# Ledger of designs, part 18: VH-VL binders against Mucin-19 (Muc19)

Target 1, 175 residues: Mucin-19 (Muc19), of Mus musculus (Mouse) (q6pze0r851to1025)
Amino acid sequence: STCHVYGEGHFRTFDGESYSFDGLCQYTFLEDYCGQENGTFRILIESVPCCENGLTCSRKVIVTFQDQNIILQDGKVTAVQTAESTDCRERSANLYSIHTVGLYLIVKLLNGIILIWDKYTKVSVILDPSWQNKVCGLCGNNNGDLKDDFTTRHSSVAAGALEFANSWKTSQECS
Below, E stands for the ipSAE of ESMFold2; O stands for the ipSAE of OpenDDE; V2 stands for 0.75 times the mean of E and O plus 0.25 times the DockQ between their complexes.

## First folded at step 11 (VH-VL; framework fv_denrakibart)

Design t2 (from s3 with light chain D34N Y100E; at its last look DockQ between E and O 0.02; V2 from the best seeds 0.00; counts 0 for: pae E 7.2 > 2, placed apart)
Fold by OpenDDE, look of step 11:
Structure t2 (fold): chain C 175 residues (1-175), chain A 121 residues (1-121), chain B 113 residues (1-113)
Amino acid sequence: as target 1 above (175 residues)
Amino acid sequence: EVQLVQSGAEVKKPGESLKISCKGSGYSFTDYWIGWVRQMPGKGLEWMGIIYPRNSYTRYSPSFQGQVTISADKSISTAYLQWSSLKASDTAMYYCARLEYDWLSGYFDYWGQGTLVTVSS
Amino acid sequence: DIVMTQSPDSLAVSLGERATINCKSSQSVLYSENNKNYLAWYQQKPGQPPKLLIYWASTRESGVPDRFSGSGSGTDFTLTISSLQAEDVAVYYCQQYYDEPYTFGQGTKVEIK
């Protein structure tokens, strides 16, 4: 299953639902343990405007996996170890791999999640079948049902894309 | 000389499975991506997906994701395209092709001769 | 998806005359970091697989006659056959490989007038 965001906020969920949303905040693109802070991974996205006209120039992606933060920004990837992982530098090398394929940066996590970034506006996440119904965020819940793809952070089904997307803001102070 | 040789024409019924092949020769098979392109009768070309034979990393077009499986056996320099259950709409010519320029490009410099797949009841 | 639109759908040109095929992409296929256009042109003769003619919008593939040339940038591209030959009767396709899926144009059939 694959989830995509591209262009001016066009989304396609794992289950195939398409919607548009162009917020300027940071949003949970994908995570497990939905609505909880004890997840094993989290993918955040932010739109980066480059013109005064408000067009999206790129997307910043932050991948949190265990004690690693992987940041995709400005066409580059950077990895930052969190302060809590003092002894895991050697483990970090095995937690993920980064590859360049054409225009794309590919981040492969040990948990079977693949993140693909075109260094521009397109972000894709590929899930192993084992992640069926185990995720949430702007990518949906990957349960094979389009009808509940707009499941919010609060485990309700939003009536529209705006309500759905806003529920996945990392900070409610951002508008 | 770089060559891609595809398996022969197939006549199948709906619901049947099928696996067609593309054998590369004349170059290092593991160093180049192989792609599959569909061409329905009298229609244009459709990019289906690509595979890197060295590690079998595969990319699919969204339109073909879950509809077909692309694989490779590098030991025999062969790429595969397979269906678990064919549909009449799968009737088409299928081409394999090699990607050029540092094996990461999206254009195809060498093509197989094509495999005609006919699915009819 | 990036939509590739060719024009015309069909073209009849006299032998020795210029043939011009246009290809438009719904989005720019120019990559700013390397200033390359991720655009290719193919020739497909009846009963044959496609053959690569041009890549990076303007680079001619080895073995391709000089009468074939590619031009353009961003969203607008052109394949030109300076002097149409009998063997040039074919369908021509543009393809972008800037973004997945690497979509093709619908094709332009070139015939002798």
Scores: ipSAE 0.017, ipTM 0.574, lowest interface PAE 6.5, mean pLDDT 90
Fold by ESMFold2, look of step 11:
Structure t2 (fold): chain C 175 residues (1-175), chain A 121 residues (1-121), chain B 113 residues (1-113)
Amino acid sequence: as target 1 above (175 residues)
Amino acid sequence: EVQLVQSGAEVKKPGESLKISCKGSGYSFTDYWIGWVRQMPGKGLEWMGIIYPRNSYTRYSPSFQGQVTISADKSISTAYLQWSSLKASDTAMYYCARLEYDWLSGYFDYWGQGTLVTVSS
Amino acid sequence: DIVMTQSPDSLAVSLGERATINCKSSQSVLYSENNKNYLAWYQQKPGQPPKLLIYWASTRESGVPDRFSGSGSGTDFTLTISSLQAEDVAVYYCQQYYDEPYTFGQGTKVEIK
């Protein structure tokens, strides 16, 4: 299954719901925490506006996976450890791969999640089937049911995209 | 109806500058890449580079980097290919084409009619 | 650069007969993660711009007649015209879009004989 965002916040969820939302804060694109503390990853996004028109000029992506922070910003990918390294520098290098196919930069995580970025505004995530019903965020819940795709961070179903998307802000003080 | 309409044929002398255009219509111009393809007389097709008109982000084939300038004016839905100093070897047909903007695509789904550039002394 | 080599360089076939054009890439254009071959076929009739026929190696573009089909994977690809028509006289190009620069084959000229 695939989720996309591009342009001025044009989303398509894993279950096929399309909506527009171009907030200027940081939002949870996708995670497996979903109200629990035992998650394994988060993918966060931020829209970076052009100065004069407020249109989206780029998108910053932050991936947290197994004590790694992988940051997609300014056409570059950087990775830092979030915890002290042990005897695992080679093990950390095997937790993900980065390569280019077509116009896109691709980050493949060991857990079967593929992140695709055009180095600009388009961000896509592909999940293998094992992630069904295990995710939440702006990409929806990947359960095959469009009726609850707008499930907020607080487990309610929003009637519209604005309420849904704003519930996924990582900080309520942003806007 | 998606259309790419290019500027007319050009006859030039070596050393002259030239800017040819490609105007897109019938679609959201800033949501698709525009590419330029050269076809030398009696030869095949050569990918020159692409531009994303929304922010003018540009990628060049190594063979053409530094040889031409690809640009766009999104306010009039137009892409450009430009030479500062033409050579006789620049004589060719030049096509603009739209890059299909779907997931992981890179093929050209719509093509302009071509602009013939002739450079002779 | 990924080199695309077509064979034959030219082809003469009788009206209504099958035409077969081969395209070989110098490295695989199959991306295993999405199982897609990054290969397209174009038709260029005399005096006209190229026209997209096939993408993802085997997917026919909208409005392209059913007699055109693409097949193959990895490094070896085939465009087949099952019953050649007079309007199919053209040069046919394959193109890879796996890695920049997005290179084309040298072309295969198809004529009626």
Scores: ipSAE 0.020, ipTM 0.601, lowest interface PAE 7.2, mean pLDDT 85
ESMFold2 (binder alone), look of step 11: mean pLDDT 94; pTM 0.954

Design t3 (from s3 with heavy chain R59Y, light chain Y100T; at its last look DockQ between E and O 0.08; V2 from the best seeds 0.00; counts 0 for: pae E 3.1 > 2, placed apart)
Fold by ESMFold2, look of step 11:
Structure t3 (fold): chain C 175 residues (1-175), chain A 121 residues (1-121), chain B 113 residues (1-113)
Amino acid sequence: as target 1 above (175 residues)
Amino acid sequence: EVQLVQSGAEVKKPGESLKISCKGSGYSFTDYWIGWVRQMPGKGLEWMGIIYPRNSYTYYSPSFQGQVTISADKSISTAYLQWSSLKASDTAMYYCARLEYDWLSGYFDYWGQGTLVTVSS
Amino acid sequence: DIVMTQSPDSLAVSLGERATINCKSSQSVLYSEDNKNYLAWYQQKPGQPPKLLIYWASTRESGVPDRFSGSGSGTDFTLTISSLQAEDVAVYYCQQYYDTPYTFGQGTKVEIK
């Protein structure tokens, strides 16, 4: 299954729901925490505007995976360690790999989650079937049911995309 | 309907500059890459490069890097192909084409009518 | 760069008969993660721009007649016109989009015998 966003916030969820949301904050694109403390990853997104008119020029993607922050920004992928360590080999070895297909940069995480980025506004995620019913966020819950794709961070089903998407904002301080 | 309308045919001398245009309509211009494809007389198709009009990021085929400039003005939904100094070998038909955005697409679903550029002394 | 080689360079086919055009890439254009072949076919009639026929090796573009079909995988691909019509006289190009720069085959001219 796939989820994507492009342009001025045109989303398509894993279950096939399409909606538009033009938020200016950082949002949870996808995670497996879903109100629990035992999650293993988060994928966060934020729109990066063009300087002159606020139109979205690109997206910044932050992947939290196994004590690493993998950042997709400015056409580049960088990894930032969140914990002090003296053993670089054990922490960085094969946590992710990068390759290209066409114009797209592909980041494969060790757990098989595939992140696809065109280096600009389009961000996509591929999940294999093992992730069904295990995820939440702007990409929906991947349970095969369109009726509950707008499940908010607080586990309620929103009537519309605006309430749904704003519930996935990561910081209360952002307007 | 989706349309790409190119500027008219050009007859030029070597050393002159030229800027040809491709105006998109019937779709969200800033959401799709626009490519330029050269077809020399009696020859096949050559991918020259593409531009993402939203931020003007441009990717050139290595064969055309430094030979032409690809640009866009998103306010008027127009992409451009430009030479600072034309050569006789630039004589060709030039097409603009829209890159399909679905999945990991890299094929061109809509094409302009072409602009014939003739460079002769 | 991935080199796309078409064969034959030209062919003449009787009306109503099958035309077969081959395209071979110098590297596989199959992406194993999505199991898709990153290959398209275009038709260019005299005096016209190219027109998309087939993408993902075998998917027909909207409005393209059923007599056009694409097949193959990896490095070897085929465009088939099952029953050639007069309006099918054109040059046909394959194009890979697996890697940049995107590249086209040299073209195959199809004529009526």
Scores: ipSAE 0.394, ipTM 0.758, lowest interface PAE 3.1, mean pLDDT 87
Fold by OpenDDE, look of step 11:
Structure t3 (fold): chain C 175 residues (1-175), chain A 121 residues (1-121), chain B 113 residues (1-113)
Amino acid sequence: as target 1 above (175 residues)
Amino acid sequence: EVQLVQSGAEVKKPGESLKISCKGSGYSFTDYWIGWVRQMPGKGLEWMGIIYPRNSYTYYSPSFQGQVTISADKSISTAYLQWSSLKASDTAMYYCARLEYDWLSGYFDYWGQGTLVTVSS
Amino acid sequence: DIVMTQSPDSLAVSLGERATINCKSSQSVLYSEDNKNYLAWYQQKPGQPPKLLIYWASTRESGVPDRFSGSGSGTDFTLTISSLQAEDVAVYYCQQYYDTPYTFGQGTKVEIK
């Protein structure tokens, strides 16, 4: 199953729900152990506006997986080792791989998650079937039920896209 | 040694369905994209599309979107190209090829031997 | 789509002489972030599948003879065979992989004069 975000905040969840949301904060695009801080991975997204106009020029993506932080920004990928890691070069080779199809940057995680970024506004996440009903965030819960895709961080179903998306802000101080 | 071995030549009639195969060996099949390229008789190469075998994510050329289906079975390291209803104009040589990735690359480094598909009444 | 146009369509060159094939893209295939040209050259001999010769516009694939070289940047590229050999009789294709679909040139047939 695949989740997409593109353009000015158009989303398609794993279960096929489509909605629009264009916030300026940092949001949880996808994570496991929903609502908890002890997950095995987290994908965060931020809209980067154009300097010339109010449109979204790109999206910054931050992937946290084990002791690695992978940052997609300004058409580039960078990896940052966490403080707990001592030999990131050797470990990173086993934890993820990076490759490109044309202008698409692809990050493949060891846990079966694939992130595709066009270096602009489009971000796609592809999950192995093993991740069914084990994820949450703006991409939904991937349980095959479109009706509960707006499950919030608080495990409630939001009535609308705005409430749903706002619940996945990484900081409530951001408005 | 990296090898792509394609299925044998096909002779079909218009309206028939067809599925041809490309088996990869000598490398990690799930880590590389596989592409299909059409070459009509006496003509040039046409990029049809690519698939990532690990998750079956596909890109199609607009010219071939909806005309063919590209799929893969990673359990047997095989990619497929199929038609639901062949046309005489589908007569061509079809190549599969591995897409190499080095940092930000996307070129075909290894090719299958080709599968000749002939569609005639 | 990015259109790739090769010139000439056919070329006859004497053995040992230089063969030059040009390829033009309808838009630049140079990516500013990595400063690489997303262009490849392929050789297709009669009855055989294409073979990769050059990638990143100027890097030779392993096993490719030194007489083959690629040059150019942006929208204009050139494949050069410094000294044509009998085994070099083939159709040559350029291909961009800057943007999908990854389009090929129409091909250039190289023959011995």
Scores: ipSAE 0.073, ipTM 0.664, lowest interface PAE 2.8, mean pLDDT 91
ESMFold2 (binder alone), look of step 11: mean pLDDT 93; pTM 0.951

Design t4 (from s3 with heavy chain L99F, light chain D34N; at its last look DockQ between E and O 0.11; V2 from the best seeds 0.00; counts 0 for: pae E 10.8 > 2, placed apart)
Fold by ESMFold2, look of step 11:
Structure t4 (fold): chain C 175 residues (1-175), chain A 121 residues (1-121), chain B 113 residues (1-113)
Amino acid sequence: as target 1 above (175 residues)
Amino acid sequence: EVQLVQSGAEVKKPGESLKISCKGSGYSFTDYWIGWVRQMPGKGLEWMGIIYPRNSYTRYSPSFQGQVTISADKSISTAYLQWSSLKASDTAMYYCARFEYDWLSGYFDYWGQGTLVTVSS
Amino acid sequence: DIVMTQSPDSLAVSLGERATINCKSSQSVLYSENNKNYLAWYQQKPGQPPKLLIYWASTRESGVPDRFSGSGSGTDFTLTISSLQAEDVAVYYCQQYYDYPYTFGQGTKVEIK
């Protein structure tokens, strides 16, 4: 029940499919919307290239969960509530916790999702069993079947990683 | 067999530069972090920092940040520890060690033989 | 920084007798999500580099004799040599790898009485 990405876009899905994709846009790593309006969370990722050599130097991770945005960027974690919430202590205390273990920052969400970031390029997500068959994105659909891990945003099964991964881009205008 | 072979002992003057090396063999060099540990004469072990040779990502102990440079050349399976200007207080034994990574952190499973650095006028 | 404190600083033990080394961390090194203690023990014989003995507080590294055992959890840890041999004369270090930087204890010198 673990998905991860590291380096220059090396992915391993929840169901065990491995592929490489080094896109420079923002992509849906994992969400439960899956083409519907009634989802509860999104995890978006971006590769951040090094200025000097063009390789991936870090990853930015954006988590939307309830009325919170949790941003992992520049070695830091920032939680920002929406403009509609005025009591950030009460809502944040119920939504997530942040811990450091070894080289890693751990963000544990109330909904059973654990996000692990090495403050660099490696991002991992662990799901409890309740999320089986309920998610989509670059991490695949977590249904135990490798044959459909390349299911696109539009519910078709792509023949290759490039078509699959580009379907999870959040903006077609990025290139 | 996993081996870490360090460069030989050094005798230097204050203000000189120095780069010591640690060559790994018998394993996939780019798949493991390499750490550096200082042991001052008659003292214990001090963790200095680690490097991931595949992409040169480094982490330093706060006590050593800005005092030393850790680097690697993955093409020759070698990690380095470097000073731009040595001080007498840098006199110590310096070990490199392989960082066995598991469950979000790691420990040092194989150690180099050490490089004695002596800095005196 | 997590401070690791060993006790005693020095220990003299007769051949064949039990040696006990304690290590205390300034904060817990137990990660509740995986129930692991991020604690290692190293042996450093005179004139030699350190050698890994124990990791995860109680797991022996391959090739380490059964007389070495680790125990404890959270903040309090123990390395036990059940029957001291001449070859066990060394300085022993604990190390936490729970949180950066990965600090060592000050060392415990074990010698034959």
Scores: ipSAE 0.007, ipTM 0.556, lowest interface PAE 10.8, mean pLDDT 85
Fold by OpenDDE, look of step 11:
Structure t4 (fold): chain C 175 residues (1-175), chain A 121 residues (1-121), chain B 113 residues (1-113)
Amino acid sequence: as target 1 above (175 residues)
Amino acid sequence: EVQLVQSGAEVKKPGESLKISCKGSGYSFTDYWIGWVRQMPGKGLEWMGIIYPRNSYTRYSPSFQGQVTISADKSISTAYLQWSSLKASDTAMYYCARFEYDWLSGYFDYWGQGTLVTVSS
Amino acid sequence: DIVMTQSPDSLAVSLGERATINCKSSQSVLYSENNKNYLAWYQQKPGQPPKLLIYWASTRESGVPDRFSGSGSGTDFTLTISSLQAEDVAVYYCQQYYDYPYTFGQGTKVEIK
């Protein structure tokens, strides 16, 4: 299953729900162990406006996987070692791979998650079937039910996209 | 010399499975993407999907997603296109083609000779 | 999807004369980071697989005669055969590889008048 964000905040969840949201904060795009701090991975997204008019020209993506932070920004990918690991470079070789095809940067994680970024506004995440009903975030819960795709960080179902998306802010101080 | 040699023509019935092959030679097979292109009789070219043989990373056109499977065996420098259940509408010429991974290319610089697949009852 | 539209669908040109094929993309295929147009041209002769002629909109593939040239940027591209030869009878395709899925134009059949 695939989740997409593109343009001015157009989302399509794994289960196929479509909604629009154009927040300027950092949001949890996808994670496991929903609402908990001990997840195995987390994908964060931020809209980056290029114009004073507030139009989104790109998205910053931060992938946290194991002891690695992979940052997609300004058309580039960078890997940052976490402070808790001393051997991240050696581990990273087996934890993920990065490929570039045409416009796209592709990050393939060992856990079966593939992230595709066009260096602009399009971000896609592809999950193996094994991730069914094991994820949450702006991409939904990937359980095959559209009705509960707006499951919030607090395990409630939001009535609308705004409430849903706002629940996945990484910081409540951001408005 | 770079060559892509495809398997021979196939005549099949609807519902049958099929796997056609594309063998690369004259270059490092694992350093280049392989794509598949469909051409129905008297029609244009259709991009089906690509595979990176080194790690078998695969991308499909939405039109072909779930309809075919692209795979590769790097040990024998061969890429595959397969159907689980053929349809009459699958009748077409199928080309494999190469493009370079390192140059961020999505164009096809070398092509196989094509495999004609005919599906009829 | 990015739609590629070629014009004309068919073209008859006298030997030695110029042949011009146009290709229009529904979206720009110019990548701002490297200022390259993700556009290729192919030649397909009867009974043969396609052959790469031009990539990056204007770079001629090795072995391709000088009479073939590609031009254009953004959404409008042109393949030019400066002096049509008998062996140039073929269908020509443009292809964008800017965005998935990669897409081809519908093709332009070039014949001798």
Scores: ipSAE 0.029, ipTM 0.567, lowest interface PAE 5.8, mean pLDDT 89
ESMFold2 (binder alone), look of step 11: mean pLDDT 92; pTM 0.933

Design t5 (from s3 with light chain D34L Y100T; at its last look DockQ between E and O 0.85; V2 from the best seeds 0.00; counts 0 for: pae E 3.6 > 2)
Fold by OpenDDE, look of step 12:
Structure t5 (fold): chain C 175 residues (1-175), chain A 121 residues (1-121), chain B 113 residues (1-113)
Amino acid sequence: as target 1 above (175 residues)
Amino acid sequence: EVQLVQSGAEVKKPGESLKISCKGSGYSFTDYWIGWVRQMPGKGLEWMGIIYPRNSYTRYSPSFQGQVTISADKSISTAYLQWSSLKASDTAMYYCARLEYDWLSGYFDYWGQGTLVTVSS
Amino acid sequence: DIVMTQSPDSLAVSLGERATINCKSSQSVLYSELNKNYLAWYQQKPGQPPKLLIYWASTRESGVPDRFSGSGSGTDFTLTISSLQAEDVAVYYCQQYYDTPYTFGQGTKVEIK
């Protein structure tokens, strides 16, 4: 299943729900924590506006996977290892791979998640079927039920896209 | 309905400058790449380059890098192809086309009608 | 650059007969992780712009007749017209969009025999 965002915040969840949201904060695009302390990955997104107008020119993406932080910004990928794993640069090479295909930058994680970025506004995530009902965030919960795609960070179902998206802000101080 | 409408035929002399246009309608202009394709008389299609109207980011074919300039004015949903100094060898049909931007695509799903450029002394 | 080579350069086929056009890429245009071939086919009739027929090597564009089909993977691709019609007289082009610059084949002219 595939989730993606593009343009001025047009989202399509894994289960096929479409909605629009144009926030300027940092949001949880996809994670497996879902209110638990024991997660394995998190994908955050931030909209970067154009200088000329209020349009979104790009999206910054931060992928946290194990001891790796992968940052997608300014058309580039930067990988930063967290302080806890100083000894295994070699292990990092096996945790993810980066590919360029056409106009897209593709990050493939060892856990079967594929992140696709056009270096601008379009971000897509492809999940292996094994991730069914194991994720949450702006991409929904990938459980095959369109009705509960707006499941908030608080495990409630939001009535609308705005409430849903706002629940996935990484900081409540951001408005 | 998605449409790309190009400017009319041009007859020029070598050394003259030229700017032709391609206006998109029926879709979100800023969300799709626009490309230019050259077709010399009786020849095949040549990928020249593409532009992302949202931020005017351009990618050129090495064969056309520095030879032409691709630009866009998103306020009027128009892409441009221009020459600073035309050559007789620039005589060709020029097509603009929209790149399908769904998923990971890079093919042209909609095309303009073409602009014939004739350069002769 | 990825070079696209079509064969034959020209093809004459009787009405109602099968037309087959081949396209070869100098390197694979298959992205294995997504199992997608970054290959498209276009039809260009005289005096007209190209028209998209096939994308992802085998997916037919909306409105394209069923007699058109694309097949192949990796470096070898085929456009098939199962039953050639008079309106199918055109030049056909393959195009890869696996890597920039996106490149076209040299074209195959299909005529009625």
Scores: ipSAE 0.687, ipTM 0.881, lowest interface PAE 0.9, mean pLDDT 93
Fold by ESMFold2, look of step 11:
Structure t5 (fold): chain C 175 residues (1-175), chain A 121 residues (1-121), chain B 113 residues (1-113)
Amino acid sequence: as target 1 above (175 residues)
Amino acid sequence: EVQLVQSGAEVKKPGESLKISCKGSGYSFTDYWIGWVRQMPGKGLEWMGIIYPRNSYTRYSPSFQGQVTISADKSISTAYLQWSSLKASDTAMYYCARLEYDWLSGYFDYWGQGTLVTVSS
Amino acid sequence: DIVMTQSPDSLAVSLGERATINCKSSQSVLYSELNKNYLAWYQQKPGQPPKLLIYWASTRESGVPDRFSGSGSGTDFTLTISSLQAEDVAVYYCQQYYDTPYTFGQGTKVEIK
């Protein structure tokens, strides 16, 4: 399953729904909380405007996973680095890996989530099959049913993309 | 229908400048990388570099860094390849090509017709 | 840089017979986590620009005849033309897009015997 966003907010959900939305706030791209407090990760996105004309020039991605923050911004990844010395064997397993393939920076999480970023506007997420029907956000719910892909944060099905996408804003104080 | 239309053939002398163009149509020009590929007479294909027209970010092959300038004018859906001072060894066919939209792409799904550049005294 | 080497440099094949072109990369172009080989094949007929045939090593581009197929993984790849037609006379190139700079093989010229 793949979800992506690119350009001025052109989304394709895991279940194949396409829509356009490019708000100026921070939004939940994907999470497994979905109305519960016992989730394990969040992937948030923010559009970064061009100085020249206010169009989207890049996207900032914030990943919260196992009490780690991984930030994809300005062409770079900033994250806590796990020590590679034998002193830290209790934490010797990597929680994620970061590498480059082609033009893309790839973050692979231990939970089977692969995040792909071109360092600019294009962000993609590929889910391991175990995540079927366990996620929510701008990427939809990954349940194989297009009829409920516009399920809002409040568990209602929106009539259109704008209502759906704005429901995934992380702060209501942002306009 | 997606099309890449390049400027016409050029005959130049060593030391002259040149700017050739590649106009994209039938798709969202600013959403795709455009690459430039050189083919010297009787030789194979060489990747020169790419540009993302939305913000004009460029990446050059090390072999061409500092030798050419890749640019774009998104208002007219056009990418450019430019030399400040041509050499006889620049005689070649130059193609522009669009990188496929898909994630992790690096293959060229649509190609321009090519621009033949001949540099001789 | 990843060096792409094709073999043979040239081959002549009887009309209706099979043509086989090999491409070897100096490094693996397989991203094993996604089982994706970052390898494309292009056809360039005389006097024409290159045309995409195959991407992801084995996926045929839309409109490309079924007689063209790609196979292989990692460092060794093959383009097969199962029944050569007159219009298949061209130079064929492999290209890796696993790492920049993207690189092409030197080309394989296919002719009618």
Scores: ipSAE 0.383, ipTM 0.763, lowest interface PAE 3.8, mean pLDDT 86
ESMFold2 (binder alone), look of step 11: mean pLDDT 94; pTM 0.954
OpenDDE, look of step 11: ipSAE 0.652; ipTM 0.872
ESMFold2, look of step 12: ipSAE 0.379; ipTM 0.761
ESMFold2 (binder alone), look of step 12: mean pLDDT 93; pTM 0.951

